# VH-VL binders against Small ribosomal subunit protein uS7c (rps7): the designs that were tried, part 10

Target 1, 178 residues: Small ribosomal subunit protein uS7c (rps7), of Euglena longa (Euglenophycean alga) (Astasia longa) (p14760)
Amino acid sequence: MSTRKLQKRKILPNDSIYNSLLVSQTINKILSKGKKNIARYIFYKSMQNIEKIKNENPLDIFKKAVDNATPSIELRTQKRKKGQISKISIKTKLERRNKIALKFIINSAKKRSEKNIIQKLQGEILDAYNNTGAAVQKKEEIEKSKSPVNNNKKFISKNKKSKNKKQKKRLKRKKNIY

## First folded at step 23 (VH-VL; from rb5 with heavy chain Y103W)

Design rc5
Fold by ESMFold2, look of step 24:
Structure rc5 (fold): chain C 178 residues (1-178), chain A 124 residues (1-124), chain B 112 residues (1-112)
Amino acid sequence: as target 1 above (178 residues)
Amino acid sequence: QVQLVQSGAEVKKPGASVKVSCKASGYTFTDYYMHWVRQAPGQGLEWMGWINPDSGGTKYHQNFKDRVTMTRDTSISTAYMELSRLRSDDTAVYYCARDSEYWYIYDESAFDIWGQGTTVTVSS
Amino acid sequence: DIVMSQSPSSLSASVGDRVTITCKSSQSLLYSSDNKNYLAWYQQKPGKSPKLLIYWASTRESGVPDRFSGSGSGTDFTLTISSLQPEDFATYYCQQYYDTWTFGQGTKLEIK
């Protein structure tokens, strides 16, 4: 007899070229349903181009780019103790934080002004590797907007407010963004 | 077989509107931009704009942006171009044409599949 | 808009001849980052839709005979038909797709 669990489990195999779960996760986020072979072509071509430009292991470059775009988010929520439940999230798991960074990189790449998605993805990865670019900017915005509720004694201020996300005007061609 | 089949010829009076249809078959309709191009009698080719059949998003050439509307119906793989406030110099053959590359790879590419053309005559 | 100028406007040639048609753009069509020229050539026979011959300046579309070739880079491009055949009677258009889409005015090829 079979045992059922309440929630379905998903298993994502490592990619076949770099043997990396991170690469598999990235490929799954590039395009929508049924286009995985095309998404692989896009990603692997971007990596080949990066290798030609940097003459370094492109997987190492990509890992650093993802790390630079990964927010260091600590959510500490303290509520009034009487009649309220306190929730504390000390640190987001590394894997969850990597997924956030992948979203920033892919979505930021699609908004770039290069003429094709391979060049867009390549450019965003290289910018993030150098700790610049729109994905890193999004990471910085998230880190600014997460204010602790008086659980960090290192900061003393009268009135603190979270900073709104900044949007800059850009000249770009994105056929899929409206 | 990959093909684009357009609606039949139309005769219109100045000030009217015309809506040309373009039915795609033999390929995934939502993977490629659909362009519209016209050709006046004895003249060259003039790009009018495109529609992304997946999102419904459009881009129009400045010369047409206040008179043209491009739409699609993904359930029947059909694109439409409507040109309003017609005048006699809108007399032309109107073509739909498929972008030669996936829209999610190249922002611009050539046109590899063309419809047979729809003749629109605007005359008093 | 990028202006595309074709030369000549018309020409007449015999079966077996080598012909060239030129196309000049008002600005470079070369995107140095991917090293591609955003230029295509089309053939249009009377009463028919245009047919793609060449894209990326020199890449032949599937099913197009080897006698058609494209060359050039930047602002100056050529279409060459190495040995004219009777079925090559048509008007030929260049097209840029570097920034939007603009066609040349056409070159009418008449076979003697």
Scores: ipSAE 0.335, ipTM 0.716, lowest interface PAE 4.1, mean pLDDT 84
Fold by OpenDDE, look of step 23:
Structure rc5 (fold): chain C 178 residues (1-178), chain A 124 residues (1-124), chain B 112 residues (1-112)
Amino acid sequence: as target 1 above (178 residues)
Amino acid sequence: QVQLVQSGAEVKKPGASVKVSCKASGYTFTDYYMHWVRQAPGQGLEWMGWINPDSGGTKYHQNFKDRVTMTRDTSISTAYMELSRLRSDDTAVYYCARDSEYWYIYDESAFDIWGQGTTVTVSS
Amino acid sequence: DIVMSQSPSSLSASVGDRVTITCKSSQSLLYSSDNKNYLAWYQQKPGKSPKLLIYWASTRESGVPDRFSGSGSGTDFTLTISSLQPEDFATYYCQQYYDTWTFGQGTKLEIK
């Protein structure tokens, strides 16, 4: 059984300007093909513009925007018996939910009508800050789609039963060797 | 020095194709849209289209009805414009021109650097 | 397509004269989100490539003399040469880049 060495998840460092992990995460999501410098430029310029417009700390504005776009639940697709696909709501860690929010903001920004990506991002952040815009709408849609939390209690119980059965079999095998 | 250098003059027959090259130097080729503009003798300027040298994405003016193909070779910082099914009214000087802004900032801007132009003559 | 109309088509002037060229667009070139006019002016001399003079309706390109100025907003724009120099005799074009790119028909500035 090849113990796949759990590749140490490279800890993403905080960004150099705002000293924020959230900012680093956002920059990494802006451009998919590894042009990190461009992503940085886009993000920081957007933040500078926001600072000028609001005359407030752009990081605080951004955090509030992310908070407003952060769903309280995550929807996961569950494959049911007979090929039926259902969506289930799962409570996830805030960090994961924030990542979802960032995805919403960035994706929504790209669909905006402004003529440049900086303005698009700026616009979406500001809308989200004001609890408006497509990113926030997506959040709301997820929260409304509360499919009944099927009691995952049954899935945890089967895995515990399987582990207990394997442990019992191992104990029985050890008793028969003596 | 930032400059665009185009290929030499071309003489073509009607129905033929012409491919003009534009070599960029003095800047990062992939950072700016490259535009093509033509000018018939004694006439004004007509925008033909642009290429994103980074992605290879293009936008063409509708008037060329799919006769134009813009490409690039990033290894040599060169843009190409090919015009097919040539006709007499395609006789013009063809220019490549750099967009003045980074493509990742603005989708539309003015043209700050121009090639020297390539004369294409279409004659029977 | 946005149509650009220049006036006059031709103009004769003397060295030292103040020259004004106008450009009208069929649609507003003012973008509400950035409050910029997507208009440029070019100079073209015979046998040469166009040269950018003005962008965003009123911003001079680097190296362009101060005697060149752009003004206007929306649909009406003006290029002004405050004191015409011998090297300024050329054809001038306005360009919109609000939606795709279109040029005016040009204004030929000739020596009187």
Scores: ipSAE 0.586, ipTM 0.816, lowest interface PAE 0.9, mean pLDDT 89
Fold by OpenDDE, last read:
Structure rc5 (fold): chain C 178 residues (1-178), chain A 124 residues (1-124), chain B 112 residues (1-112)
Amino acid sequence: as target 1 above (178 residues)
Amino acid sequence: QVQLVQSGAEVKKPGASVKVSCKASGYTFTDYYMHWVRQAPGQGLEWMGWINPDSGGTKYHQNFKDRVTMTRDTSISTAYMELSRLRSDDTAVYYCARDSEYWYIYDESAFDIWGQGTTVTVSS
Amino acid sequence: DIVMSQSPSSLSASVGDRVTITCKSSQSLLYSSDNKNYLAWYQQKPGKSPKLLIYWASTRESGVPDRFSGSGSGTDFTLTISSLQPEDFATYYCQQYYDTWTFGQGTKLEIK
């Protein structure tokens, strides 16, 4: 059993310009082929443009945009018996939901019709800030697909029971060896 | 030094196909769109299309969409342009040209590096 | 397709002359979001590949002499050679890259 050394999750430092973890996370999501400087350039230029357009703190605008694109739930694919794939709604931590929102914003930005990635990102952020755009639409789609909350309690209970049963069996096996 | 080196001159008959190669050196081949432009004798420049060497995605001008195929081999940093069903009016110098900006930043930019050109002559 | 119209089609000039070539586009090449004009100028000598001179309407490419300058915005653009040198006799093309890529018909600059 290869003890996969728990690679110490490198704590992502805050962004140096905005002192924001969210910004660092965003830059990392923009990152392509290890070109971190380019990702930073794209993000910061977009933010500068937003600041000029809105004459407001671009970080606040960005935070609001992310908030507007943040879903209340996460959809996960569950493999059912007989090869059927179903989507289940799971309540996740805000951090995870924010990452999903960033994914929505970045992916939506890339699909926009503006002429360069800076304007695409800028456009998507501004639309999201106004509670519009493709990123927000994706969020809304996820929220509409909410399976009635009632069935998630049964699934969590079965997994806990199965883990407890396995742990009890392991403990019983250890007791019978002495 | 950044350079594009194209294959040699071609003589083809009408109805045949021609495949021109363009080898890139001195830069990361997959970071820039590669364009193809042709120039008939004594005429202006005509854009044919581009390929994204990273993804293999292409965009063709409507005039060539049904006859042109652009491909690449990333292992040797080489782009290819194949033109089929050749006609006499396809006689031209064909150029490969690098987009001046990274493809992941700008969708459209000027052409900063050009190949030396490949003369294709279509004659009976 | 955006149509690019150059004028004149040909001109004769002497060494030391100030030369102006104009290019007109059928649509505006100014993108409002980045405030850039998507226009380039190229020089082509006989038997040679085009060479980029100016991009974004007014930015000189690296290695291009200062005597070359681009100006204009929207639909009207100008390439200026402040003092013509012997090596400048060539054909010049404007190019738009606002929507796909199209070229002007070219301007042949000949020695007088």
Scores: ipSAE 0.417, ipTM 0.763, lowest interface PAE 1.3, mean pLDDT 89
Fold by OpenDDE, last read:
Parts: structure tokens; sequence; C-alpha cells
Structure rc5 (fold): chain C 178 residues (1-178), chain A 124 residues (1-124), chain B 112 residues (1-112)
């Protein structure tokens, strides 16, 4: 039984230029095929362009853009009995919501019509900063789909119970091997 | 050395199909768009389309959209261009050419590496 | 499609001459967001594949001699060979890649 060593989740360090975890997370999301240098180049060039355009701190602009694209809730798919799929709104930690926002921004940027990925990303960040663009629209769509809050407490409790049951079963199996 | 090597000359009859291959070496095949350009005898250059070797996505010029199919085999770094329903005016040298920039950086760029060309002759 | 028009269609010159080829686009090739001109120049010798000379209107490709230069912006572009060498007799093409890819009709440079 190959004990898959729980790969210690490497704590993502802050980026070296802006000293921001958010920036590091963004660069990692831009990352394709392990080319981290290219991802950095894309992001930092976009930020430089934004700085020139706005004559303001690009990090502040980026933070505001992310905030504007950050949904207040997360939609999770729940499989109901008889094959029905329902979406449930769950309140998640801000960190998770920010990751969702970054996903929205990056995915929306890729769909833009600008000539290269730098300008696409730049454009989407600026639009999000202005509370416009496809990323913000996606956020708004999620927020409009708010299912009544009351059913969320029961679903979180069942998932915790199932995880605990799986953990207890794993622990019991380990005890029976010794 | 970065190079593109194409398949040999083809002679076809009108109405037939031709499939030209382009093998890439010396670089990461999936990082660049592969373009196809043709040149009729004594004429200029005509862009036919591109393929993204990573995703398999394609963009064809409208003049060829119904007759051209671009494919790739990533395992052997080879791109293919198939042209169907051949006509006499399809007689040309067909080139594969690499986009000069990474496809994930620029949507459109110049062509920095070219194959040697494949002569396709369509004759009754 | 953006139409590329080269002038002249043919040119005769001698070794050592300064040669200028012009290319005009039907639309501006200057992209405002990156301030780049999406124009390239190619050289093609008989029986050979095209070779990239200039991209972004004025940037020389690696290995291209200094005697080749590109200039212009918007809709008007120029390829200049400052001192023509024997190996420079060929056909030259401009290319736009602003919206898809189109080529000029070519300029054949012949020996006088």
Amino acid sequence: as target 1 above (178 residues)
Amino acid sequence: QVQLVQSGAEVKKPGASVKVSCKASGYTFTDYYMHWVRQAPGQGLEWMGWINPDSGGTKYHQNFKDRVTMTRDTSISTAYMELSRLRSDDTAVYYCARDSEYWYIYDESAFDIWGQGTTVTVSS
Amino acid sequence: DIVMSQSPSSLSASVGDRVTITCKSSQSLLYSSDNKNYLAWYQQKPGKSPKLLIYWASTRESGVPDRFSGSGSGTDFTLTISSLQPEDFATYYCQQYYDTWTFGQGTKLEIK
C-alpha cells in the first residue's frame, strides 16, 4: 500500500517585486507548462503598463480589480437524488473567494480581443478596476443565483461528518494492521 | 538547429486530395502556431491557416475553409495539411511556417522558420 | 482582408546601390495598445523558402545584415538596403499580421 506521502502544501511565498501573496497566486494561475518566468513577465509587464496608463500604484489598482471581481458566495454543485443537479450557495473564506476572482480575471482576459496576453490581462484588470468587464459580470451572475441562506448550514455539517467518518475509517484500518 | 522538414512532391488529379506533412525539430513543437502558406508558380504568398499544436485548434482562411484540414501529431512533432477537391489552380508550392512568438503570448506574429516547401501539381 | 501594396513590382540595381522598397497597407497596422506596427519583411530567392528579415516594422531578425532596415508606421512602410550586395538579388515581400496574415505582391530586385 504505497503511503502517498501527504505532500506538505508548500506555502506560496510573496512575490519579490510587490511583496504580495495575491500577486504570487496570480502568477501561478497564469503559469502554463511550467514556464514561470513567462508568467512573471506577462504579469509584471501588464502591471507596468497599468502604472503608465493610470499614473497610480498598479498594485492598488490590481487589488481593487480583484475586489470588484470577488464574489460574496461560492456556488457548489450538489448532486441530488434521481440525478438532479442543484447549485448551492456557500459562504467561503475570503482567500477562496479571491482565488475565484483571479480565475475569473485570467479566464476573461484570455477571451479578450487584444493582440497579446499582456494587453488582454491589462485590459481585464482595468475593466475590473472600473467595476466592468467579463470577470465582474461573472461575479454578478454568481451573486444573482443566491439560493436562500437557510440550507447551507446543513450541507457543511454533512461534509464535515463524511470527512470525519472517512478519517475514522482510515484510522481504524491502520489500527487493525498493527 | 530549429528546422521544419516537409514531405516530398505530389502529383494529383483534379478532385483528389493531398496531405502534406511538416516535421518540426530543434524546438518545442507545441509552443508555436504552425502556419501553412502556398505560392503558385510565379505568384505571391497566400496564407491558408494555422494550427495550435497544443490544443489542436485551427483557423482557416475563408478561401480554404471548406477544403483544408490541418492536424498534428504531437508525439512526432509533425503537422499535416490536407487539401481536398483539388483543382488545377491549386498547383503550388506549399510551405509550413512557424510563428515567431509563443502562441500563449501573441495571437499574431511574423513567421521566423519555414519548411523547404512541397510542390503539389494538379494535372488531368 | 487587409490589402498590402508594394512598390515597385520590379527594380533593377547595381551592387553598392541604395535600394528602397515601399509597402502600403489598406488599414493602419499600428496597434494603439502596444504601440507596435504589425508588419514584416521577407526575402525569397528562386527555389527557396522565404526568409524573415524585419518584424515589428523595424526590428531586424537575428542574423540579418545591418544593411537591411525597416521604417514607417501606420500605413506606409519602407525596406531599405543601404548598400546592395550580390546575394541580395531576390524577391521581397511585406506582410501584415495585424488582422490575420496577408502579403504584398512582391518586389523583384534584379541585377542591372
Scores: ipSAE 0.364, ipTM 0.757, lowest interface PAE 1.5, mean pLDDT 89

Design rc5
Fold by ESMFold2, fold request of step 27:
Structure rc5 (fold): chain C 178 residues (1-178), chain A 124 residues (1-124), chain B 112 residues (1-112)
Amino acid sequence: as target 1 above (178 residues)
Amino acid sequence: QVQLVQSGAEVKKPGASVKVSCKASGYTFTDYYMHWVRQAPGQGLEWMGWINPDSGGTKYHQNFKDRVTMTRDTSISTAYMELSRLRSDDTAVYYCARDSEYWYIYDESAFDIWGQGTTVTVSS
Amino acid sequence: DIVMSQSPSSLSASVGDRVTITCKSSQSLLYSSDNKNYLAWYQQKPGKSPKLLIYWASTRESGVPDRFSGSGSGTDFTLTISSLQPEDFATYYCQQYYDTWTFGQGTKLEIK
């Protein structure tokens, strides 16, 4: 059990509005370093809008959205390793799953067609909450792509990486967002 | 003091090119789109395109995309617009203008800061 | 492109008059999701660059006098100058930024 890993998790404080580590992790992923105050504004405004639309606790909505975008196949693969320390392995797997889902949600939100980033993030969270949208689609693609289909599984994975670069380039030209 | 300062007036012959500069000061140059707008004598305003100073990416209006090139140099906070194969009807004042919102928040917004304009005259 | 039509094309008025300029868009500029109208107004004096007056249809830019106001929603927008001053004689442009950027043809406000 690594003391360094435990201190690192202890360093990132919960956010000040929802008292949630998940929210803090999300805010850190929205924009480049140096723009955290703007990223907080974006996230909190999106959550306020979600609350108005759903009339429900927006943190619960966000947690479900993240769960729906979390791939389960990578967790199954990690669990069959021998010699893993159980407490560290479980916590690492959960943290990794959350980070993957957060990446899917944020990257998918940035590519949406709404007119501002607040509406883009709001829309992707609501879609993921309803088990739909691009982030959930990416989760489903990974779960299908990582199952044994035939002998050329690595070739299939390589092709998906190439297509993702082309899609990013096309979306980047629309607003030059990357 | 936020401002945009453009290069001086140009007189060109048909078929030539012109490159107009726009130096930004008083704000973070890479946080805002830079737009170019022209105005022919006695005419209205015509949007030509924008550059994202952070990425260098551009979007041009269809009327100009074959002849316009927008670039920037982030080390001196300067945007450039080059218009090639000039015609007499390209005679106009060319403005740079800053998008009023951060490019990473709004896809489109108004223009809150304008350069003083650069008069380009195309004549034989 | 979204077409922006201003009326009148020109207007003569005296100092102290109330002036109204209208702008119509070929499609709605209201984005229902954020409840904003993607419409701006600019003032341009002869030989000078445009100056932003109003954005989001009704929000006054900092430093713009209170006598300037914007109103309207959807496809119909109005710029009002409540008591015309000598420095207000200029050409006024509306601009949509709902889908790319287009300007109205302008309204020239002259001394009567």
Scores: ipSAE 0.386, ipTM 0.736, lowest interface PAE 3.5, mean pLDDT 84
Fold by ESMFold2, last read:
Structure rc5 (fold): chain C 178 residues (1-178), chain A 124 residues (1-124), chain B 112 residues (1-112)
Amino acid sequence: as target 1 above (178 residues)
Amino acid sequence: QVQLVQSGAEVKKPGASVKVSCKASGYTFTDYYMHWVRQAPGQGLEWMGWINPDSGGTKYHQNFKDRVTMTRDTSISTAYMELSRLRSDDTAVYYCARDSEYWYIYDESAFDIWGQGTTVTVSS
Amino acid sequence: DIVMSQSPSSLSASVGDRVTITCKSSQSLLYSSDNKNYLAWYQQKPGKSPKLLIYWASTRESGVPDRFSGSGSGTDFTLTISSLQPEDFATYYCQQYYDTWTFGQGTKLEIK
């Protein structure tokens, strides 16, 4: 079947407010074709509201929200033998995983009950920043599906509140009585 | 420039159906909900439902749910409201009205543009 | 549905008078997350369609004279006409859009 190739090398410029590729990618995913100015308004207003609520740099909050919603992905060919350089860069791997997280955040936001899309988006970003909400739940579900040793036990055990590797290492050594 | 123009007056018998059209001009038809509101003689305003012209999705007030159908034709920027099994208390002026905000931003807003109204008379 | 009650049902006034019309809702129309009251006011003249005057309780629609103002929050709202003109004699409706859409029963403003 004959197919026409798309234009070579797509260059997406950084957004004009935060000078961030991540922000540009997010804006492109919010609305359908032809509504980019409205999508910018939605995103920037959500960020402005987040800044008022948290009194912190909203870009840093957004980056953490995306990180929390980013599933872990390991590629087969990420590293070769010592003495050979890997072709797959860290930035390329992160960019692919970030796009998954952006889709989780945007799709989850649209399904929220707030009265307008600006409130929906800021709510999902703040929830993901706090490592909760539907986008983070979707990330956690994908991670369970990839390695289901005991799905029922992992589901029940997901009620743990904190991780302290130093504390857990000490507790593991003290509970050697069986 | 922004305008909603409705179809002409209708006289119907009980049990019949009526279909009212509402043609939009001067704005992007698919960006705003289209509402339908009726007003019986000497009475106030009663919201009937909306259609999203982009998706064709609808929401109807419970009083009309089983008798109303709202549709649209995006190629001619026209919304339609059909009311079936007409009774004498359906005699009213029927208005189309545009939601004042983009449907993808606010779930509810006021109505900033109204059609001129279509009088429907149901009599034996 | 949220019930909207207007007061008075009718009112007589003269050109130049200050007029107030009140509207009460059965529940709060204030969405604290965006700090907006989901309340509008409309004017309707006989044989004509309604015309939007005020939305978000206090924001004047473009082209509406500044003698029209809206105030109030939560459940209690007021439309004020500061100096009546001959063209202001009409029926006025409030509308909530917090949960679906309902209108008040209307207030008929007549010339004395």
Scores: ipSAE 0.361, ipTM 0.717, lowest interface PAE 3.7, mean pLDDT 84
Fold by OpenDDE, fold request of step 27:
Structure rc5 (fold): chain C 178 residues (1-178), chain A 124 residues (1-124), chain B 112 residues (1-112)
Amino acid sequence: as target 1 above (178 residues)
Amino acid sequence: QVQLVQSGAEVKKPGASVKVSCKASGYTFTDYYMHWVRQAPGQGLEWMGWINPDSGGTKYHQNFKDRVTMTRDTSISTAYMELSRLRSDDTAVYYCARDSEYWYIYDESAFDIWGQGTTVTVSS
Amino acid sequence: DIVMSQSPSSLSASVGDRVTITCKSSQSLLYSSDNKNYLAWYQQKPGKSPKLLIYWASTRESGVPDRFSGSGSGTDFTLTISSLQPEDFATYYCQQYYDTWTFGQGTKLEIK
């Protein structure tokens, strides 16, 4: 039984320029193929441009943009009996919702018509700041799909029970080795 | 050294297809768009399209959209351009050229590295 | 498609001469957001592939001699060779990459 070593969740440090976890998370999402330096360059240049344009703290602008793109709920696909797929609305932690917002912003930026990724990202951030753009639209789409809240309690309870059962099984396996 | 090496000269009949290869070396093949440009004898340069070697996505010029297929093999850092339904006016030197900027930064940039060219002759 | 027009189509000059080639675009190549001109210059010798000389209208490619310079903005661009060398006799092309890619018709620089 290969004891998959619980890879210690590496705590993502704050970024060095803005001292922000959100910025670090964003940089990690900009480039998926490990070119972190390039992702940093893209993000910081975009922020510099935003600062020049708005003559305000770019971090505050970015935070507001993320907030505007942050959905209040997460949609999860649930496979029901007989092959029916239903979307369930789940209230997730703010941290998770922020990650979703970042995904919306980055993915929307990539689809923009500006000529380079710096300008695309800059544009999407500014639009989101103004509560416009494709990222905010995606948020709104999710929020409109709110299925009645009542089914969410049962799903959360089952997931908690499943996690507890897995943890109990892991603890029992450890006790039987001694 | 960064270089692009193309396949050898081709002689084809009208209606046939030709497939030209372009092998990249000295850089990360998947980081740059690969462009194809042709030049008829004594004529200027004509952009045909590009391929994103990472995703396999392509963009073709409208003049070639129905006849050109660009592909890549990332395992050997090689791009391919296939032109079908060849005509006499397709006689040209075909070049592969690397985009000067990373594809994930700029959508359009200049061409900094060129292959040596492949002469395709279409004759009856 | 953006049309690129070069002038002259051909030019005769002597070694040591100052040479100027112009390129006009049918649309502005200046992108307002980054303030860059999406224009390049290439040199092509007979039987050889094009070589990038200038990009962003005025930036020299690595290894390109200082005698080559690019200038201009918007729709009017110029390639200048300050002192023509024997190896500079070739055909020169401008290229826009603002919207897709199109080339000028070329300027053939010949020995006088």
Scores: ipSAE 0.526, ipTM 0.801, lowest interface PAE 1.1, mean pLDDT 89
Fold by OpenDDE, fold request of step 27:
Structure rc5 (fold): chain C 178 residues (1-178), chain A 124 residues (1-124), chain B 112 residues (1-112)
Amino acid sequence: as target 1 above (178 residues)
Amino acid sequence: QVQLVQSGAEVKKPGASVKVSCKASGYTFTDYYMHWVRQAPGQGLEWMGWINPDSGGTKYHQNFKDRVTMTRDTSISTAYMELSRLRSDDTAVYYCARDSEYWYIYDESAFDIWGQGTTVTVSS
Amino acid sequence: DIVMSQSPSSLSASVGDRVTITCKSSQSLLYSSDNKNYLAWYQQKPGKSPKLLIYWASTRESGVPDRFSGSGSGTDFTLTISSLQPEDFATYYCQQYYDTWTFGQGTKLEIK
């Protein structure tokens, strides 16, 4: 049984232009099936346009846009007994919440009416910067759906227990192979 | 060299269906919308619809929405256009044409590469 | 659908002549966000497929001679051949791709 070496999570480097991890993360999300070079082109061109329009640092604008679209909580689907599905609110790390925000911005941008992806992305970033647009609306929807926070400890504990149980089972399986 | 090669001429009876193929080469098939355009004898060009070869998504002109089906096989870089319930006025040369821009950049662009055309004749 | 109207429907000219074909759209083809006109010109010879000449109203496709030029904005567009060559006798079509795709009725350029 080939112990697939836990591939060290490749640390995503900062982007070369803005020296930002957030930018690198965004570029990786723009074209899930596309060429990375094209994703870079789309993002940087959008940023250049924003810079021209606002006459401000586009990175600062983008950061503010992401902040405005960042939810305070994450909604997760919990399978309850008898096949009932409920949504629970979980407090997650800021990094994860930022990733959610990026997802909102990119997905919302794709649904915009502008004629090219550069303009769509530019538009959504600017709207988010102004605390408007579909990405920010999605954030607000999540925040409104706040189920009482109290059930989060039990869910995290069960998931930790499940992960620990899976890890223990994996470790036991490894011990039985040697 | 970038090229589109279409299937041969077809003769059909009214009420039948025709399926035309378009094989792409020289470029990444899934990066560009594939359009279908027809031209009746002595007439102008009529856009029928497009397919996104990556997702399989389609957009049809309203005039053809109920009769046209566009598909693709990515394994052989081939697009297909099927027109059903054929009529005499469907007699035309049918072209496949590639968008000039990547589908993930522009929703609409000009057509830079064309197939050689497929003549479809509908006669009793 | 956006309607494209070409003029003239047919034209006779001689080698060396300056030729102008016009295309009018029922709606503006200028997109304000990118400041581009979503208009193309095609050449079609008998028994052949259309060939792209001009896109974005004024940009020449690769390999197209410099005697071909596109101009105009909004609803009025022009294709110009500065000095007609023997190989230029063909039918020309304008196309809008602002909202879906529609073509003009064509202009047949014949030898005088």
Scores: ipSAE 0.522, ipTM 0.799, lowest interface PAE 1.1, mean pLDDT 89

